# Ledger of designs, part 20: VHH binders against Flagellar brake protein YcgR (ycgR)

Target 1, 263 residues: Flagellar brake protein YcgR (ycgR), of Thauera aminoaromatica (c4kar8)
Amino acid sequence: MAELSTPSPASPAPLDGGRGDELEKFTLRGARQILQLLQDLITHRGLITAHTGGGHSFMTAVLKVDEERGRVVLDPSPDPQANRRALAAPRLTCVTQLDGIRIQFPLVGLGEGQDKGRPALFAPLPAEMLRLQRREFYRLQVPLAHELSCLLKAEDLARKPVEVSARVIDIGAGGVAVVVPTGAAEFVIGGTLPACRLALPDGEPIELDLEVRNLNRQTQRNGTEQLRVGLRFAALPRAADTRIQRYIFKTERALNAKARGGL
Below, E stands for the ipSAE of ESMFold2; O stands for the ipSAE of OpenDDE; V2 stands for 0.75 times the mean of E and O plus 0.25 times the DockQ between their complexes.

## First folded at step 12 (VHH; framework vhh_7n9e_1)

Design m5 (from k4 with S103T; at its last look DockQ between E and O 0.02; V2 from the best seeds 0.00; counts 0 for: pae E 17.9 > 2, placed apart)
Fold by ESMFold2, look of step 12:
Order: sequence, then C-alpha cells, then structure tokens
Structure m5 (fold): chain B 263 residues (1-263), chain A 125 residues (1-125)
Amino acid sequence: as target 1 above (263 residues)
Amino acid sequence: DVQLVESGGGLVQAGGSLRLSCAASGFTFSSYAMYWGRQAPGKGREWVSGISGSGGSTAYASSVKGRFTISRDNAKNTLYLQMNNLKPEDTALYYCARGEGYTDHWDEDYYFDYWGQGTQVTVSS
C-alpha cells in the first residue's frame, strides 16, 4: 500500500515535464556541486516551496548542511498539519530560485527532531539537483516601484480579441517575462502577439511584436493561479531596442548604487 | 541583529477591523521592500501584500484588495497592515518579512531574508 508522491500543482508548482531526458543536461549529480548549491541557498536565505503531494505545499528553507551525517536540516512549518504531511510524504519536491535560476530537488526519508534546541526537519542529502539555466542573456528583475506593464493583444478561448495588461517581472535584451491571471487569454507556444505595447516609466509605450516561448502555471502563496508567460521580442526597430537597453542600464545603475550605499 | 516584531493580532467578529504593526530594527528600514504574509490552519503560506522601500508602490493579493491597506512609517521603522471588513477566511498567523534587496514581485518565489514571529488573527462568524 505504498504510494509515491507525484509533483502536483502548487505555489510555485513543479515543472510540467518532470525529470525527463530534456532536463538531464540541467541536472547536477556531483556531490561537490550539490553541497555548494545547498550552501548558496543557506547563504542567501532562499525560501523554498516544498511540495508534499495532493496539491499541498509549505514554505521552508535549508538551515544547514550536516556533511558528517550526510543530511540537510530544514525549517519546519508553523502549521503542524503541513509538517505531518511532509513527514508522511514518500518524496518532498523542493522548488526555489537563486539569482533568477530555478532550483528543484527531491528529498526522501524526511524525519523530525531538534537542531540546537529548535525544532527541525532532516533528510539525507539529495542525490540530484536541477539547476535550470536556460537564459543566455542578462535579465533585470523589475522593481515593484516601476510597475512595468505590457499590453498584450491576444485572444480568449472563444477566439475573440482581448487586451490583457500583464505585469512585467523581468526584462532583458531578447524579451520579457510577464504574469497574467489564468484564463485571461489563450496563449499558444510559438504564437505571435502583434502590436503589443510595453510601458516604460518614462516616455511613450513601445509598440512591439511578441512571440510566446513558454507558459508556466504558478500558484501564489495566497492560492491564486496565474500564468508566467515568457515572451521573445520579434525583430525590434533600432529605436525600440535602444530605449529598452537604456531602461535596463539606468535601472541597474540605480540598483547597484543602492546596494553599495547599504554597506 | 535584524529583528521584526509583529503585534496587533487578536479575536474580532466578521466585518470588524484590526491594525497590525511590525517594528523593524537592526537595518536601514527605508532601503527594503516589506511584505505581509499569512498562513491559515491546514493551508500553505499566502502572500498578502507588499510595499516598496519608499512606500510609493503597493501590491495586494486579490483576496484582500479593497479591504486591506499596507503602509509604512520610515521615520518610526514600522510597517502596518490595516485590515477592514474582516472575513472568517482571513483567520491566520500573519507574518511581516523583509524583501531580499530589490525583490518586489507578486508571482515569484520571494527571497525573504528575515521573518517575524507572527501575530494571530482570528475572525469569528
């Protein structure tokens, strides 16, 4: 009567394709690289969504790596039922992000106990970690204060034209990633959205054609479902490309000045 | 040391109001985005609201828009959440959190570097 957990939609949900051959090239299995990645998560205090199956998940973090005992130490949930589900799950699928790169890894054999007098969860070190480095170019994480948006000219399920105002979450030389409510429009990978409008903080919106490159369903911490849509710029006019590059450069300079001033 | 201390939770009837506070110390408060999150019994943690370091930009979960107002007083190093027209579905342990540098996205995993202990809000029918 053994049941293995499967990845389930949650906030944020595991990748649709799971761990197929396509993902193999992004999978780390070297012990040194796994330890370094886990240490990086500890150093950056990265929050992790741990999926327990049946659409359930909870927030956690790696508190430390115990190399002598070959295990990781995780922060337990304040919700006792979430901890019970995690301990009962045959597999815990952990999903997080580090420097804009998606990290995913399984933990099996989760147990509870204490670490230096504090409640903690323990598991053997993962045998593998997915580090999904797909981006070939820098992507700026857009500050909330900028409220960048992109007006998408798309179609609904009934094939009727619809305009969707999508929040831009990152932007780079080759495209943007946006979020929209699930069901706001029908997006098809490879589809083209003509005459969209990218609203930068200064100046007139930029009219550009976008190509849908990926679609990922995301469930927010509040349970709300949204789509993360990866969009590629179709051949940009020089003026549009220049404005986008200037926005990126100006914003990066401002963010770097703030980071240096915080020392 | 960085410290975040929530207060203002309690028991209220549906339709009532409550104001949460989060006292921040040990860092330059105005340089960081701040967030409220909550976790209801038996449910996953939910992002509730965020505010930029200056206070000039705010964001809300759809379930609380129009009822909750996030604000900050950078002179007092304090984050607030005004909660009006409370519903039983708002019952949860509420946390404040500091944003990891310039993180201000609603839809992504949030890299928070510090959390408060939380304050309980219970809304009766």
Scores: ipSAE 0.000, ipTM 0.108, lowest interface PAE 17.9, mean pLDDT 77
Fold by OpenDDE, look of step 12:
Structure m5 (fold): chain B 263 residues (1-263), chain A 125 residues (1-125)
Amino acid sequence: as target 1 above (263 residues)
Amino acid sequence: DVQLVESGGGLVQAGGSLRLSCAASGFTFSSYAMYWGRQAPGKGREWVSGISGSGGSTAYASSVKGRFTISRDNAKNTLYLQMNNLKPEDTALYYCARGEGYTDHWDEDYYFDYWGQGTQVTVSS
């Protein structure tokens, strides 16, 4: 019986521990803070991706925080195999988002049982929770009228240097998302695109190095396939950062003013 | 169905070498960038290396750069990771991953849509 490996839903990958020093300021270790954050997850019915290792994950939610017993109660997967994996895993990495803030926390010592007659998963309260309130995670959806573009220096399928003019669809302090025609260039996550040019409305293009962080194929309504490329600013000069921030703030203000009926 | 099956892991002494393989099926292998990731005990998953569909472009994490080499054989639908000068800190479950997919989360560092079961690499001091 070939175990039909159920296609793991596109689950947010856990952050690697390699940026330990940078993440420390976003790590909650206080018992009260942890409890509050877990309670907030309950209140908001936040869906959690629980990573069990081996590239496997399942969707869960915090059902209850038992302060007396020092444990968290999770919703089990409808997939018994996922639950078995979870229970066998030495560590469960939980990833979620609340109010646009990424939250990540480990659970160790997972067990199964019943809560009020319903199947549940139990774990001791996490010792720490990562709450990534980074400005860099905020992405402004670029108005189509602004026609922001990024000239990407990449390679084509034949490994020849190619310049691709990509439309910027969102921008933040840490990077941009762009769309390119499928097959226009070959990208690899973790790859660097050197000496790219980001065009902002307020002046000359900004020359910068970009790192490919994600790739997403998208089918448009017209049936045309395009590639969405998430790009991180690898090294951004201070002047460029200031310009980007200024653009973001200006655009946000304009959008908010429009939304309030001011235009 | 997309399947990724890793092999080649094992116990090796520090300074030693291993070659990992990942057999891919259920999709057009050459059309996708492929990746290696790893997860050490008690740590999060980390990206290790990537290779474009054609194999023309490669990328490496700083921690493995100069020691690891990613390659692929599109005719065999197989991804490889040559690991040289292994260190105890390289001890992890190594995963093969497919790169391109769909996500609602755009703020993630790295995104992969499919993962294998992994192969254990243990480096003894």
Scores: ipSAE 0.078, ipTM 0.611, lowest interface PAE 2.6, mean pLDDT 84
ESMFold2 (binder alone), look of step 12: mean pLDDT 82; pTM 0.834

Design m6 (from k4 with S30R; at its last look DockQ between E and O 0.05; V2 from the best seeds 0.00; counts 0 for: pae E 17.9 > 2, placed apart)
Fold by ESMFold2, look of step 12:
Structure m6 (fold): chain B 263 residues (1-263), chain A 125 residues (1-125)
Amino acid sequence: as target 1 above (263 residues)
Amino acid sequence: DVQLVESGGGLVQAGGSLRLSCAASGFTFRSYAMYWGRQAPGKGREWVSGISGSGGSTAYASSVKGRFTISRDNAKNTLYLQMNNLKPEDTALYYCARGEGYSDHWDEDYYFDYWGQGTQVTVSS
């Protein structure tokens, strides 16, 4: 047949282990909480993206919870190749939304079988479920007037230490995006920048480790090249997280008040 | 509440054009990277295109590059996908999605947290 489907980077990707401490406060491990959340997904007919690794995923749903056997029952894919990948995967990472809140949970030991004479996928109940609040992943575009900056402790092309003051253009619970002049430092996707300093208006700069997630070269109208660097918080202390969230909340509230006609 | 509402889908002959819109509300639109994805019947989701919060950086899947153009109007909180020279293999449910910030990098650590219900595009041969 003529149509071929390939996995896409735009498919929802699981949150990684580098956010473990931050995610712990949103992790449900109680059996009653997990069962109720799974039941809510069933009731709302929530569509789930199930990630099998290697950039592949398929759409599924929780059909029921078999509490007697300690299993969840999932809708198989109509694509047999997707089902084969799911069954071969050591772990299936399920991502969905419920009332705008991101839900993520692992399933291990996936098997195939029948439920009431119909094909189905089965797995033991998950040991944990992430339930992430709606505003947790908001990325605030930083007002230019705030002049927010981040001192990056990076390396030049000769692998010698350099410090680069970078303007922060957006900030969220999980990271920042910054701009630097082209050539100010060498950045490598996946690389870690230890002990950088994020300057917020409400106190001393925050020392934090950053991981490079993306790089984008831009040419300004005046011909000047700059590099846009997407940075994830790699080892974010909880006190630092609180300060960052406070800044985001206060700034968003102020921007919304101005947008409603304040002068 | 966050709301993403796609529109502009429909039935079109091969070689034709459509423009999809995604109306966004309940968040600061300009602060988020936005994406278009699609899902053909019986297939997994396929990434189509992405655009940074400012609109200054765009990216496209190889299957659509040169034919599709993503854009946004931050004053109107609207994301667009102009689709030209449509082919039967473009038939799919098209959905918009919100990412967690400015990004044109596509790896396993990147994710998005909201997506719309989609608008159907059907290209007849």
Scores: ipSAE 0.000, ipTM 0.112, lowest interface PAE 17.9, mean pLDDT 76
Fold by OpenDDE, look of step 12:
Structure m6 (fold): chain B 263 residues (1-263), chain A 125 residues (1-125)
Amino acid sequence: as target 1 above (263 residues)
Amino acid sequence: DVQLVESGGGLVQAGGSLRLSCAASGFTFRSYAMYWGRQAPGKGREWVSGISGSGGSTAYASSVKGRFTISRDNAKNTLYLQMNNLKPEDTALYYCARGEGYSDHWDEDYYFDYWGQGTQVTVSS
């Protein structure tokens, strides 16, 4: 009776590309560094997108670092289903930004419990945290007050052309992340959305072609599911690039000034 | 458990054709975009093609555009890749992947949550 070795669940393919060496430069493995970065996330109340797999994610935050127990405490999703997915996932991939720097870290061994009488998720401290400091990775978190939007030209499930007004969550030199209602349009990674319109506060919308780079389903606190779409600028005129850069710099300065108490 | 099983690979002469299949199980197939990737010897994994859950939207890498056609049969939980006018540079292990991206980075490779074991395609000059 040959014990059919159940094929080990295919671990999400590590970011194996030739960039491994480059990523190592940005990977924190020191316990103190990890603790400090987690503490910084707490201090700044950084929102974290936690990816559970299966095209699902939820918004969370680091609530506490328990150094004695060697664990991190996360805010659970208001969606019980998201929490169940998180607990069932072999790995939680956490993505956030701090000061415009992308931070990514895995959590393994997620558990549910209570912290000070409140529901919480617990995980051992991450063994590593990726801190991407490259300028090319810089993304401005768009202030809600700016109400940046992108008109996406896509197709619905019936292959009918649709225009979807998407809120821009973050913007960088190379692209935007947007949120759309689930089911508003059909997207495919690698797909091109032609002749979209990015609305900036400083003038007329910018017409541009966008490439879908990632898709993440997110459940909001209110239980509504949204689709987060990462979009690369596929073709950006120089003038548009200049406008985008100007917006980013202007906004960043304003945010920094506000943070420094300079009203 | 999510399972993706590729088939249809083999040896083919340049200019020839192959049709790859990927049998999917363990999830609602129609609810996910599906993708083909490949890994050539000594190279990293590269994205080849994608298709939306309904099959209404498709995407292709520039290197295969016009030669490859992705399709799906949701009733059979099967993804297909028709490969025509194959070239030696198409020699690779071809993977089926389920469509969830882990990275928001615009310039990074595509990330997917599940991959099959792959099927070998060899194109002989």
Scores: ipSAE 0.161, ipTM 0.649, lowest interface PAE 2.5, mean pLDDT 84
ESMFold2 (binder alone), look of step 12: mean pLDDT 82; pTM 0.837

## First folded at step 13 (VHH; framework vhh_7n9e_1)

Design n1 (from m3 with G101S; at its last fold request DockQ between E and O 0.20; V2 from the best seeds 0.00; counts 0 for: pae E 2.9 > 2, placed apart)
Fold by ESMFold2, look of step 13:
Structure n1 (fold): chain B 263 residues (1-263), chain A 125 residues (1-125)
Amino acid sequence: as target 1 above (263 residues)
Amino acid sequence: DVQLVESGGGLVQAGGSLRLSCAASGFTFSTYAMYWGRQAPGKGREWVSGISGSGGSTAYASSVKGRFTISRDNAKNTLYLQMNNLKPEDTALYYCARGESYSDSWDEDYYFDYWGQGTQVTVSS
């Protein structure tokens, strides 16, 4: 059974605490579903990270799907060594995002050729694709005008306590995503930030403990680097939960009324 | 290129200790949180421990808390995992990982973009 083999080295994959079959429920195996998902990647011009093993990867894109021949056509790397590694690899692990959802699929049997007179890479259609939509909770994209913030009690680079006012970019029943300037504080996934304060438009800030779930470095359009931090609510009091749900409901209602003419 | 090379695994009797090392290159090591993960035969991958870029903050899975200690030496670009009081259920291929994630969500499981080939730890009963 393949589960007894050593894991793929240097390949990006989820690290999770669940059973080894957790990902099965997110695995698409229907031919029509796979074709539609690949076509969606083409339509949205999604960039794909293709991992060749040994910590090596290159950026690519699906240029087209040849349904009659059962093949995908990929953009080759401008780096010839990356293309040689890809062609030599027994398998490419392709990773991308579509509408905030992680997409992952293997390609085997990669070959080189031409598409409309230009170099291209070809592979048979994958037999399966992961579409990792694990969200348990609805989340609201916070309108910029609300300027919702969360005061984080963290540590700076010198290990000294620091308070950072982080802008909330989305919020749901289970947590928030925030942004902070790179270097304003340090975080570690799995770490707890006690006694943080979430500022909602009405009433006093909500005092809560947060667990760091996700960290992303982002470059804004003005060149400024920021850190996006995914934060889960720890033991949330019922009154705090009610206030958060009320904020979400009122904001959704206001946004829907605005979209329908605001009457 | 980013490289993470684990070492220090081996065979040890239950109750024993091992110290794992991870040599990092190809990036500014001190600015990244670093992580250890593991995969036992027939099981999914499991997050084990993490440490902030400066080393000031650490986090541990409940299954290893109090037995394992993560540390780093930023002058040597090296991550460590001290593993004490080892149990047969700690048998796994251990990997170090760099603290980047493709997920934009606060409610998803942990994901890391770069991790090494791993070092085998086998704990006999």
Scores: ipSAE 0.454, ipTM 0.814, lowest interface PAE 2.0, mean pLDDT 81
Fold by OpenDDE, fold request of step 23:
Structure n1 (fold): chain B 263 residues (1-263), chain A 125 residues (1-125)
Amino acid sequence: as target 1 above (263 residues)
Amino acid sequence: DVQLVESGGGLVQAGGSLRLSCAASGFTFSTYAMYWGRQAPGKGREWVSGISGSGGSTAYASSVKGRFTISRDNAKNTLYLQMNNLKPEDTALYYCARGESYSDSWDEDYYFDYWGQGTQVTVSS
């Protein structure tokens, strides 16, 4: 009588941790970024669907951001029952769209009151906001130890041509984000920076034209202001593309190996 | 409070010209790049032109290049858009925007933190 060894139940496959990392890339946690996005919602009078749980929701809008008090002011529902549900909810999930991009953010600690004599809802500023933009390109966060730089040909405040060495903070197949000292050069979104030089660890700098896509002023913890610039590759030679892809692949592999405890 | 107020829009015939103005207040105007955008009926917002804080650098959408000219007077806190050789496809609500983004992304659209109410430009065929 051969004892049929009952096959041990297959341990449930670890939930593919990959989806959480993708969401992190779309999550804004910076106080200034959050404030700015909320201000954008105000400016565009974006309608927000506020979910209170249990399949219930109401339409609202951000009326004001009170930075001094660290709170957001929302338009109450015309339905008193919806407002009661909102106030009773431990968490409000707000969903909206700005310029075709879905935005989602939680509000906790909802209260009611008056703003300028009108009924309003109040909540602390969200700790995070999710901006679900379909990224066309993967963006590798450049390790600080790699010290990637891009020499930018730009103009200073006096309209004099200047060369600025900017630190590369992220890189992808389509562009780079860089940090520039405030006041070192002037940029305009939609402008082109010709004949810039991207320095990679594997050889000579790559000469390329860059298009300014975004400008973000950030204050560092030490009080120093820095300008982050999103730069798209305007024209990338095939050889340069290959080098960039190789760098990204090699770096990702190294980072993953380190994360697995292999280094 | 940051305010942007556009003016100068109107009805014009194809081939005509308009000059838009944007009065800015509530911030140090000269320290910000400024922009024009537009929104045609049934379309999304489109970037039109930009100018650096000092006015030294300018940029234009391909659709308006050679026809539109962006300028600024920092002493008057005013942004301008000279529009020449207007076409029916230029019909839109034109917005003034302040040039600060919450993003450093290179693969996303242009983001601006403040927009005006807009001024209507209508070009008749």
Scores: ipSAE 0.668, ipTM 0.884, lowest interface PAE 0.7, mean pLDDT 87
ESMFold2 (binder alone), look of step 13: mean pLDDT 81; pTM 0.820
OpenDDE, look of step 13: ipSAE 0.427; ipTM 0.789
ESMFold2, look of step 14: ipSAE 0.435; ipTM 0.812
ESMFold2 (binder alone), look of step 14: mean pLDDT 81; pTM 0.821
OpenDDE, look of step 14: ipSAE 0.603; ipTM 0.852
ESMFold2, fold request of step 23: ipSAE 0.342, 0.296, 0.305; ipTM 0.773, 0.726, 0.749
ESMFold2 (binder alone), fold request of step 23: mean pLDDT 81, 81, 80; pTM 0.823, 0.824, 0.817
OpenDDE, fold request of step 23: ipSAE 0.400, 0.555; ipTM 0.780, 0.849

Design n2 (from m3 with S62D; at its last look DockQ between E and O 0.44; V2 from the best seeds 0.00; counts 0 for: pae E 3.4 > 2)
Fold by ESMFold2, look of step 13:
Structure n2 (fold): chain B 263 residues (1-263), chain A 125 residues (1-125)
Amino acid sequence: as target 1 above (263 residues)
Amino acid sequence: DVQLVESGGGLVQAGGSLRLSCAASGFTFSTYAMYWGRQAPGKGREWVSGISGSGGSTAYADSVKGRFTISRDNAKNTLYLQMNNLKPEDTALYYCARGEGYSDSWDEDYYFDYWGQGTQVTVSS
């Protein structure tokens, strides 16, 4: 019988969701496509977040691609513990951006060594890379002056219906993030909030169903607990989608004009 | 210290039932939504079900809707998963989880900050 480690009964960790079937059209599996994309990351000096699991990650970069040996060379972390976690991980999930496009790829079989006398990490070329060109990845940080709100139809701690006006802190084509006081309503990840109302500055509120994707508890300076709630739009009508995109575009344009105008 | 301890797994034939339990301690159980997740061999962790702190709201993955029922007993600090009509594809290590953590994105699927060691469920044909 092998010796078993006795891990802590509880530890922080994410639970994965499965959206792989919708992402298949963005998956690159050709060796030449993968090599070219990795070369583009090197050329743009793309900084990569490498996730080792258990909520841990470190920053790295692809230093070079060795096509002859079929491997990538990565910059090691200055934190020795991050390097040890990376070498012990069965898989690294690498995430980066290239020209506004989210790039994600797994690395397995990570090893350590030297490149031109400097410490480096090595891995075989990934068998696939996701090139996620979707508008849902863009998030506009909502200016406070706009006072965007979303009326949530939820339940309180006594299981009674409650309406909560939540301030929208960011918005994209696929969803919003909002803040609500802790205890104003109960939420569960994966739950659907029907018939919510998103209030944009122009026009009537948009009625839509929302799905809870994440919850973050935050303590404000006054000691009050608040929740940051990540909400995905369910099946938006085209008119609602157009209004949201128009709001994002106009707000971006206005913010860029102020930054360019200075003073 | 937060502790989540699962039990109730085992070997069962397809079509059978199991009831999983998760004993929670080290936090105010009734104020937290709780979740079940699972990990099949060679796959990532999959969200299975969630329940609000009061127990008034529940959510299920499509793959288990109508077959699994999540519940909680806040007086006993215990989370349950009743699993009916089990299929071989339900074979996995099942974890209970507490779902409050950090994310800066609304498009991330699921994120949980504490989970237990898990209990094995094996469904034979």
Scores: ipSAE 0.287, ipTM 0.757, lowest interface PAE 3.4, mean pLDDT 79
Fold by OpenDDE, look of step 13:
Structure n2 (fold): chain B 263 residues (1-263), chain A 125 residues (1-125)
Amino acid sequence: as target 1 above (263 residues)
Amino acid sequence: DVQLVESGGGLVQAGGSLRLSCAASGFTFSTYAMYWGRQAPGKGREWVSGISGSGGSTAYADSVKGRFTISRDNAKNTLYLQMNNLKPEDTALYYCARGEGYSDSWDEDYYFDYWGQGTQVTVSS
């Protein structure tokens, strides 16, 4: 009876180091930077996908950073088999996100033990951490009071043309992030949305083409699911670019002034 | 658990054709956009093509536009990639990916939440 090897579950794919030169600028190697980033992961209770190789992974978290011993403490898997795989692996590839930024780091020399009487996994501090802050453009978080919107021309599930008014949550020189109700329209990464309309406070909407760059399902605190859509400006007219830049600059100044106690 | 299983890869001569399949399970297939990516030897993973949940919208990388066709059968929970006029530079491990993607860069690689194990495509000169 040939044991039909159950196909390994699909896993979030780590970034392969093959583009080493391109990723170098995003690689942190400073001890202080690494410690700070790990501490931030702890503070934010960031869930980490730990890849053990062979298509296997488990969910973990950084529980503690032991600076004195130069080690990181991880939450073990509830699956003993996953822990065994982790311990047997020559390298653990950890993948997570913090504030929308992808973080990837290797752990080597994994061991098991106890932290405060609880089972834990231990590893030396990573020698490097990849923080993919690949933002080509500064992204302004749009104040809720500004109520920026973008009218998206898309298709619904029935392939009928629909116009969806999307709230703009952030804006930069190169694009916008918007939120739409789940199911309001269909999107595909790499797809183009033609003749959309971006509404700015300073005048008439800007007509522009948008390219879908990312899709993220988000569950709100109230349990409602929304779709965050990252959109790149395609062929932005100069006049439109100027208006967008002016809005960003003006808004940023206002926010900074407020933060300094001036308004 | 989300599962993506690619098939249909193989050795083909330049100018030839190949059809890849990806069997999906563990989620509502029709509600997610699906994608093909590939990884050539010594290179990173690159986005190849995408298709919306209903199949009404498609997108292609410039390198494959006009040669590759993405499609899906939601009743069978299967994603397809028809590859025509294959070139040696198309040699890669081809991955199926689910429709959650993130990038902070407009011109760089996409991140997707789930990938299959891949199927090898080799195009000989």
Scores: ipSAE 0.466, ipTM 0.823, lowest interface PAE 1.2, mean pLDDT 86
ESMFold2 (binder alone), look of step 13: mean pLDDT 81; pTM 0.825

